# Designs tried in a protein design chat: VH-VL binders against UPF0659 protein YMR090W. Part 5

Target 1, 227 residues: UPF0659 protein YMR090W, of Saccharomyces cerevisiae (q04304)
Amino acid sequence: MSPMKVAVVGASGKVGRLLINQLKANDSFSTPLAIVRTQDQVNYFKNEVGVDASLTDIENASVSEITDAIKAYDAVVFSAGAGGKGMERIFTVDLDGCIKVVEACEKAGIKRFVVVSALKAEDRDFWYNIKGLREYYIAKRSADREVRNSNLDYTILQPGSLELNKGTGLLQPLDKLEEKASVNYSINREDVASFIVESLLHPNATVKKTISLVNGNEPMEKFIQSL

## First folded at step 27 (VH-VL; from u2 with light chain L31M)

Design v1
Fold by OpenDDE, fold request of step 30:
Structure v1 (fold): chain C 227 residues (1-227), chain A 123 residues (1-123), chain B 108 residues (1-108)
Amino acid sequence: as target 1 above (227 residues)
Amino acid sequence: QVQLVQSGSELKKPGASVKISCKASGYTFTSYAMNWVRQAPGQGLESMGWINTNTGNPTYAQGFTGRFVFSMDTSVSTAYLQISSLKAEDTAIYYCARDESYYFDTSGPFDYWGQGTLVTVSS
Amino acid sequence: EIVLTQSPATLSLSPGERATLSCRASQSVDMYLHWYQQKPGQAPRLLIYDASDRATGIPARFSGSGSGTDFTLTISSLEPEDFAVYYCQQRSNWPPYTFGQGTKLEIK
């Protein structure tokens, strides 16, 4: 099969940047597209990282503009977010940014869509009383709902607390997720990126799924088989 | 509103210990990492490390191992920096600074700072 | 570790003038560079994050640019309250995270 062409929205983020590297290093994929917000970022990805880049600010871009940027690709990964920097950007990026990308995929005829959401986004009791995260989770929950209601072959990844450690390749089985409640729901960003890759490589196991991602002791390969 | 309030200035003798507090309010303490930054008189900012306020696990920067201990009390939303065996060179202003939430994929800029705590070590 | 070098060490300008501050990294930090402003007797304040995004409440006269190893903080027209020390900070993919040594922006 021909290598899959992947566009990464939020390529300049931590997870997105790691994902770009992993996609580059995997022969199952062609050179990925970095969707970025600034010309400096475009130049950086093209000249320093060695991948194609599109100046497409999803916060301000129209659906048509986003469609034009991604229409040549086979799959889209959405890993963008406001990063907690203001209510406005939560709505324009985490919520409507995701929705616009979904609409753009549909318009372009792109079926495969992987989105990075948040752990237990659908569980209001989990996040409602976390001061500083309520609005974020409201946005993520709503975005996930829109994704589920779309015509896309989607995968919703819901990672726990993001860590800056080297990837382990080990996940917590979904049926044992609550075993981490007494400790913490955490996952390394690099493992999130790795699982995005696995999700793209294993559509039969991951399409139309919402998957909680927390580090554990199960290899990703086995984790995928259990889905 | 988010606020970090640190304990007051300290005057200590060499060999003594000091414990600085940083009380957080306006957000869920356990969902954001807390960083510590040292600034010697007339010098720049120096990263000391951080504590994971969810797990309590501290990470120390090089040069801040051994005598420096990060801790926290979640019941009062407070982070602590303890320095033992104080030396004259420990004289500095110490800041606590909030990182972004663990749930955000961010580069972790320090968006809120305590007002700083001056520690003077003098014989 | 990644070393951040700021230049110049001291910048003497007058109100109304344009200020350009540089921060160079010993290796690429992608876009994970932040700028802080510290006025005398005060704690640092986040000014710019992720190379070019203004923090909440930061005036439009402040702007950031750059990627990889070279970053710039620009103040288009200096106000009296802008005279302070400015620090860059990198938070690349992996620790340790470091600050630059600072640039003192003083009134001429």
Scores: ipSAE 0.891, ipTM 0.947, lowest interface PAE 0.6, mean pLDDT 96
Fold by ESMFold2, fold request of step 30:
Structure v1 (fold): chain C 227 residues (1-227), chain A 123 residues (1-123), chain B 108 residues (1-108)
Amino acid sequence: as target 1 above (227 residues)
Amino acid sequence: QVQLVQSGSELKKPGASVKISCKASGYTFTSYAMNWVRQAPGQGLESMGWINTNTGNPTYAQGFTGRFVFSMDTSVSTAYLQISSLKAEDTAIYYCARDESYYFDTSGPFDYWGQGTLVTVSS
Amino acid sequence: EIVLTQSPATLSLSPGERATLSCRASQSVDMYLHWYQQKPGQAPRLLIYDASDRATGIPARFSGSGSGTDFTLTISSLEPEDFAVYYCQQRSNWPPYTFGQGTKLEIK
C-alpha cells in the first residue's frame, strides 16, 4: 500500500546518482534517502535533485550513527566506493563501510540489502595479478562474504567494467557469460542502477543471490525470471 | 610503482607525421583508459580524448577527429598518439595521463601523467 | 560543452598567506571536479579529486570545496613550493571533458 523507502549509501557516485533519479521517478518507491559525506552533497541532493539527504560519512561514522540515519527505511543499497585514489579508503569505505552498514541494518531490523560489488570477486585467479586492483578485489570479496554471512535479505550485484553510455536494458544471461570474450565484460552504469531497482521489486528472484551483470541481448525482465 | 614514460621530443616540418609513445608500467594496462592532453606554448591544458584500453576504441574531443589517431599495443603496454599532416599550430607538449579503472564507480581524475613530449613544427 | 572559468587569472601573494582559487562551471558537474598543480617544466600533478578529497601525499594545507557549479581550492598558509599554476577539470559530461584556463599563483 505504501511505496518502498530506500536509503542509498554512496549516492554521490555515478551509479548512486542514477539510482536516486530512477527511484524518485518510480511510483513503487517513496522519495529515497541520499547518504552522503559532505554538507555540500546534502545541499546538492536536497536543493537540486529534490530528494532527502543525510550527512553520514560512512568512513568515520559509528554503527549507531548509521543506524539512526537508516532506521526509518525499508531497504538499503550500498554503492559507495573510494576508487583507486586512496588505497587506505579501500579498507575504510569499500570493506569496513559495507560491514558497518550491514551491522546497522541488523541493529535497525532492516532486512533488504543490495550491494554493488565487482565481477568475479570470488575468482582469485581472475584478479590476484591485476596490478592496482588486487586490494580493491580483496576488499570487495571480503565485504561480499560478510554480506552472505549476515541475516539480511541481500542481493550482491557484481558488474563488469562500468561505462557511461545510455543503458540498453539488455543483459548477458548468466549461463552464457563465458560465451562472451572477457574483454567485453562491461555494463552501462544506467543498467546497473536499473537492475538495482528491478532487484528491489523482485525479491523472490534476487534475495540471497550473487549476480554477475554484463550487458548482452536479454531483456532484464526475462533475465530476472531465469534467476 | 605506476609509471608512464613518453618518447623523446620531436622536431618536424609542416606536412610530416609524428608518433608519440607512452609506455605504462606498474599496473595492468588494459584496466585503465589512457588520455591524451595537449599544452601549447604558454597555454593551458586541453583534453584530446582517450583510448579504451579494454576494447582499443578511441574517443576524440571535438577538433581532434581528423589528423590525430590514438592507438595501442597491449603486448608492450604502450599507447600511441599519431599526428599526421603536421601544422605549425600542432607545436605543443603532449601528455599521456592514466584515467580511472573501468571497475571503479568514481569520476576519474588523471592520477598519473607521462613526462610530456614536446613536438615542434617548424618550416 | 561545459566551460570552466577560473579566477583570478593571476594571484600574487606572499608565503604564509591564504590563497583562494575559484572554478565556476557553465552547468552542474555534480561533484566530478578535480584540481591539478603544474610547476614550471613539469607535468601536472593531481591535488584534489571529487571536489574535496586530497590525493595521496598532498599536504593538509590544501583543501577543496564546492557544489554544482561553484568550486574553491584553498591553500591555508602558502609555502614557497606552492607557487605554480593550478587547473580545475570536470569529468561529469562528455564531449569533451574540460579544463579551466588556469590560475597562476605567484610570489609577491
Scores: ipSAE 0.284, ipTM 0.675, lowest interface PAE 4.8, mean pLDDT 89
Fold by OpenDDE, fold request of step 30:
Structure v1 (fold): chain C 227 residues (1-227), chain A 123 residues (1-123), chain B 108 residues (1-108)
Amino acid sequence: as target 1 above (227 residues)
Amino acid sequence: QVQLVQSGSELKKPGASVKISCKASGYTFTSYAMNWVRQAPGQGLESMGWINTNTGNPTYAQGFTGRFVFSMDTSVSTAYLQISSLKAEDTAIYYCARDESYYFDTSGPFDYWGQGTLVTVSS
Amino acid sequence: EIVLTQSPATLSLSPGERATLSCRASQSVDMYLHWYQQKPGQAPRLLIYDASDRATGIPARFSGSGSGTDFTLTISSLEPEDFAVYYCQQRSNWPPYTFGQGTKLEIK
């Protein structure tokens, strides 16, 4: 079987950058495509990271332009976001950026789509009163809904608070998420990247799923089998 | 609007202790990391480390272990920096600075800063 | 740790001139490089994040470029209020995170 070709929107983000490394290191995948916003980033990924890169600013690019960038690939990972930097970018990147990529996938005939969302995005009571995050979560919730309404073989990953530690490979089982206090709803970025890879490798377990990602004590292999 | 308001200037003797406060407002305190930055007179910015305001777990940069303690009181949305066994070289302006939310996949630029607290250590 | 070296140490220019500030990392920091401005007697202010994105409220005359180990902050046309000290900061995937030593932009 030919290695899977993956385009990563948001390759310049922390999770995306880690994902690029993992995809490169895994023989199940060909060299990934980094979708980036600046020429400097293109040069960096090509010359320094050793992967192909496309200058496609999803904030401003048309669906047609995005389609052209990704049409040769088998799967798309969306891990882009404004990082809360401005209301406008929340709407143009987190929300409409995702929607445009979904539309581009549909136009290109790409079925496999993995998106990084946010923990409990559908639970308004969880985030509504977190000052500074309400708009972000509104965007993420809405984007997730658009993904679910698409014709894509999607996986929506909803990670907890992102940490700066090395990956553990251990997750909290979904049916035991509530056994953790909310203060412990965290996950290392590298583990998020790792699970994106697992999602791509295990479509039977992850297609059309919304998966909460929090570090725990269960190996990812066992976690994925329980889905 | 987001604001970080620090406690006032301090004048201390060597060997004494000082506790600086940084009160946050305009956002949910426990959803954003709080960093501490030192700036000696006429010198540059030095990263001291940060406290995870969700878990209370502090991370100290090299050179800022032992005498430096990060803490917080979530009930008043306040982060604290305590320096014990003060030395003359601790004379500096200390800043608290907000990181981005834990829920954002960002590189964590410091978007909001306290006004700084001058600590002067002199005999 | 990753060491950030800024150059020049001091830059003397006049209003209306173009300013170019450099920040070099001892090893790659990807694009996780931020720029801060500190005016006399004030706390630092975020100017540029992730190498090239302007923070909220930052004038268009400020721009950032670069990746990996070499970064540049450019002020296209200096205003009187731009004379200050500028710091770069790296926030790579792994700590420790560090600041450059700063560039003082002073009026000629």
Scores: ipSAE 0.899, ipTM 0.950, lowest interface PAE 0.6, mean pLDDT 96
Fold by OpenDDE, look of step 27:
Structure v1 (fold): chain C 227 residues (1-227), chain A 123 residues (1-123), chain B 108 residues (1-108)
Amino acid sequence: as target 1 above (227 residues)
Amino acid sequence: QVQLVQSGSELKKPGASVKISCKASGYTFTSYAMNWVRQAPGQGLESMGWINTNTGNPTYAQGFTGRFVFSMDTSVSTAYLQISSLKAEDTAIYYCARDESYYFDTSGPFDYWGQGTLVTVSS
Amino acid sequence: EIVLTQSPATLSLSPGERATLSCRASQSVDMYLHWYQQKPGQAPRLLIYDASDRATGIPARFSGSGSGTDFTLTISSLEPEDFAVYYCQQRSNWPPYTFGQGTKLEIK
């Protein structure tokens, strides 16, 4: 089987950057495409990281422009976000940015789509009173719904609080998620990237699923088998 | 509306201890990491480390272990920096600074800062 | 650790002039480079994050560029209130995180 070609929206994010490295290092994948917002980022990925890059600002790009950027690829990962930098970007990146990428995938005939969302996005009671995150979660919830309503072979990953520790490769089983206190719903960004890779490698287990990602004691391989 | 308000200036003798407070408001305290930055007189900014306000787990930068303790009280949305066995070289302005939310995949710029607390250590 | 070196140490300019500040990293920090402004007697404030994004409320005359090891903060036309000390900070994927030593922008 030929290596999978993956385009990464949000490649300049921490999770995206980690993902780019993991895709490069895995023979199951060809050189990934970094979809970025600035020419400096394009230059960096091409000249320093050694991967292809597309200057496609999803906040301002049309669906046609995004389609042109990704049409040669087999799968798209959406890991972009406003990062809490204003209401406008929450709507144009987290929400409409994701929607436009979904539409672009459909237009391009790309079926495989993996999106990084947020833990318990569908549980309003969980996030509604978290001051500073309400709008973010509204956007993520709505984006997830749009993804679910698409014709894509999607995987919605919903990670807990993001940490900058080394990846452990260990996750909390979904049926045991509630065994952890909410304060412990955390996951290392590197593990999020790793699971994106695993999601792409294991479509039978991950397609059309919403998966909560929290670090635990179960190896990812076993975690996937239990899905 | 986000604000970080620090406790007032401190004058201490060598060997004493000091505890600086940083009270947060306008956001959910436990959803954003709190960083501490030191600035000696006429010098630049120096990262001391941070506390995970969700778990209470502190991370100290090199050179800030032992005498420096990060803590917090979630009931009053306040982070604390305690310095024990104070030395003259500890004379500086100490800042608390908010990181990005744990739920955002960001590089964590310090978007809000306390006004700073001057600690003067003099015999 | 990653060492950030800012240059020049001091920059003397007049209002209306263009200011160019440099921040160089001892190793790549990707695009995870932030700029802060500190005025006398005040706490630092965030100017630019992720190399080129302006923080909320920051005037358009401020811009950031660069990636990897070389970064630049540009003020297209200096205003009187822009004379301050500017710090860069790296927050790459792994700690420790560090500040540059600062560039003092003073009025000529």
Scores: ipSAE 0.753, ipTM 0.908, lowest interface PAE 0.8, mean pLDDT 96

Design v1
Fold by ESMFold2, fold request of step 30:
Structure v1 (fold): chain C 227 residues (1-227), chain A 123 residues (1-123), chain B 108 residues (1-108)
Amino acid sequence: as target 1 above (227 residues)
Amino acid sequence: QVQLVQSGSELKKPGASVKISCKASGYTFTSYAMNWVRQAPGQGLESMGWINTNTGNPTYAQGFTGRFVFSMDTSVSTAYLQISSLKAEDTAIYYCARDESYYFDTSGPFDYWGQGTLVTVSS
Amino acid sequence: EIVLTQSPATLSLSPGERATLSCRASQSVDMYLHWYQQKPGQAPRLLIYDASDRATGIPARFSGSGSGTDFTLTISSLEPEDFAVYYCQQRSNWPPYTFGQGTKLEIK
């Protein structure tokens, strides 16, 4: 009944920015929190976007610092990533950053958690020999396992390769996912952001689920009903 | 380390064609888009568009939708720019630059550039 | 198409001085603004990405700030190798992605 207060880790990324704007524009949510790593980003979100912001560099922050930043919120979304800026940050951000946020949620008593992972992270045969992606998938798979082993009401989103076009709102049905193997497994970043919003609004369909997100021909509303 | 090595300079007459190569090494060629950037003598940088190295689909910036063709050969990690019906105004340095990652949610700065290929068109 | 306007077109300063270069976008580009340095006869070099993050190996005297439509590149104390042309580039959510026209930083 009450508007949900959402904290977004990775708010400065392209998915995160789209998500913050969509949360702000939706009356089901209170003002979201943008968790960012620079003061310029804090100033931007507070003064230009008009949302709350916290200067919390996930790579370097302690669990206690993260807990303090999120403790007033109802749900946490983790969409942070290394951004291709070094193998070390895959482990310190994509893996340990996610784990620290899970631990902070548990410490703060926050149950609702949504994480942006990667398509087929459980399928080592799919990704192990993809040049340039092994370490990325190791981190995502390991983070997903920590999320599943937590006491959180989690949703793990596993998007395909991220694209920049405006979202279509159309997803590939899960039972037909492999029909995309002959073309590609891809999704527009805007559709990932929109599905995070819908996941938060439909907990009965999405809590404790791992959901593959690929663009297709099924309207998002019907896709959610089939989960 | 990441390198983009371009083919050498070209001297051409109007009406000819040219094909510039950009060979990538030190990273997975198909994980990043490849951009082409033009710099006319004494002028600034102008993105001509990019090729999606995962699908092979080119996207051309406005003004580059005619005589300019992007292509690639993934077996040798090489992107190509072909310019047909060359005009004097095509005299420029042409750069390839590594563009957006398909896997990391990044802002897509051009973090690595080729050394540039000077194309001179004179009659 | 988003137009980036850099000012000034030419900035004449001495080594040791502070340089401030401006880039203004015709529409909001959020934080998706990048800065490049181009020395004579060389390819451009990435300096700053996402408005304020230094690229690997870039000296601390280079800093970026701003968001939305107004962005600034600052060089706190100019060294002789810093005299070059500087370009901003926007990488907003959807193409086309464009460059500013450049600011030439000259030794006075």
Scores: ipSAE 0.326, ipTM 0.715, lowest interface PAE 4.6, mean pLDDT 89
Fold by ESMFold2, fold request of step 30:
Structure v1 (fold): chain C 227 residues (1-227), chain A 123 residues (1-123), chain B 108 residues (1-108)
Amino acid sequence: as target 1 above (227 residues)
Amino acid sequence: QVQLVQSGSELKKPGASVKISCKASGYTFTSYAMNWVRQAPGQGLESMGWINTNTGNPTYAQGFTGRFVFSMDTSVSTAYLQISSLKAEDTAIYYCARDESYYFDTSGPFDYWGQGTLVTVSS
Amino acid sequence: EIVLTQSPATLSLSPGERATLSCRASQSVDMYLHWYQQKPGQAPRLLIYDASDRATGIPARFSGSGSGTDFTLTISSLEPEDFAVYYCQQRSNWPPYTFGQGTKLEIK
């Protein structure tokens, strides 16, 4: 099969940066597209990373502008977010930014969509009283519902607490997820990026799925086989 | 309204111990890592490492293992730095700083800092 | 460990002048370079993150640029409160996360 062309929304985030590098290094994929919000970021991805880049500020872009940016691509990954730096941007990026990208995929005829959401977004008792995160989870839960209501071949990834260290490649089996309650529900950002790649490579296992991602002791390839 | 309020300055003799507190308010303490930063007299900033506020597990930068201990009490949203067997070269201002979010995928600037705690070690 | 080298060590200027501060990394830190201001007797405060984004409440006279290994902080017209020490910090993929040694901006 021909290499898959992937556009990454939120490429400047740490997960997005790791993902771009992993896509570039994997022969199953063509050169990815970094969708970024500043010219400096475009120049960085083109000149320093050596990938394609589009100046498309998701917060302010129209659906038509987003459609034009992604129309040549086979799959879209949404990893953008407000970064905890303003409630307005939670609405305009985490929620409406995601919705606009879904609509752009529908307009462009792009079926494959992967979104980075948040662990237990459907479980209000889990997140409702976490100060500073209630609005974030409301937006993520609402965006997830819009993704599920779309006609896309979506995968919703719900990582736990994002960790600062290098990835292990080891995940917690879904039927043993709650065994981590006594430790924590956490995952290294590199493992999130790696699982996005694996999701794109294993559509039969991941399309139309919502997948909780927490580090554990199971190799990622075995985890995928059990989905 | 994020604030980090540290305990007051300390004057210590060599061989003593000190425990510095950093009380967080205005955000959920367990949602962000907490970094400790040292600034020796006339010198720049040096990250000593951080504590995972979700688990309490510390990570120490090289040179800060052994005599330096990070801890926390989530019930009062407070991180602690303990320095044992104090030496003259431990004389410095010690800052706490809010590190990366466990929920937002950020580039990790230290967006809020405590006011600093001066530890003076002299015989 | 990624080493950040700031230059000059000391910059003596008058109010109203433009200040240009340099930070160079020993290897690429992509766009993940942050700038902090530390006034005498005070804690550092975040000025610029991700090379060029101003933190909340930072005046437009502060700007950052660069990527990879070479970064610049510019203060377009110095005000009296801008005389301070400035630090860059890298936050690339993995610890340790390091600071530059600082540039002291003094009144001439």
Scores: ipSAE 0.396, ipTM 0.745, lowest interface PAE 3.9, mean pLDDT 90

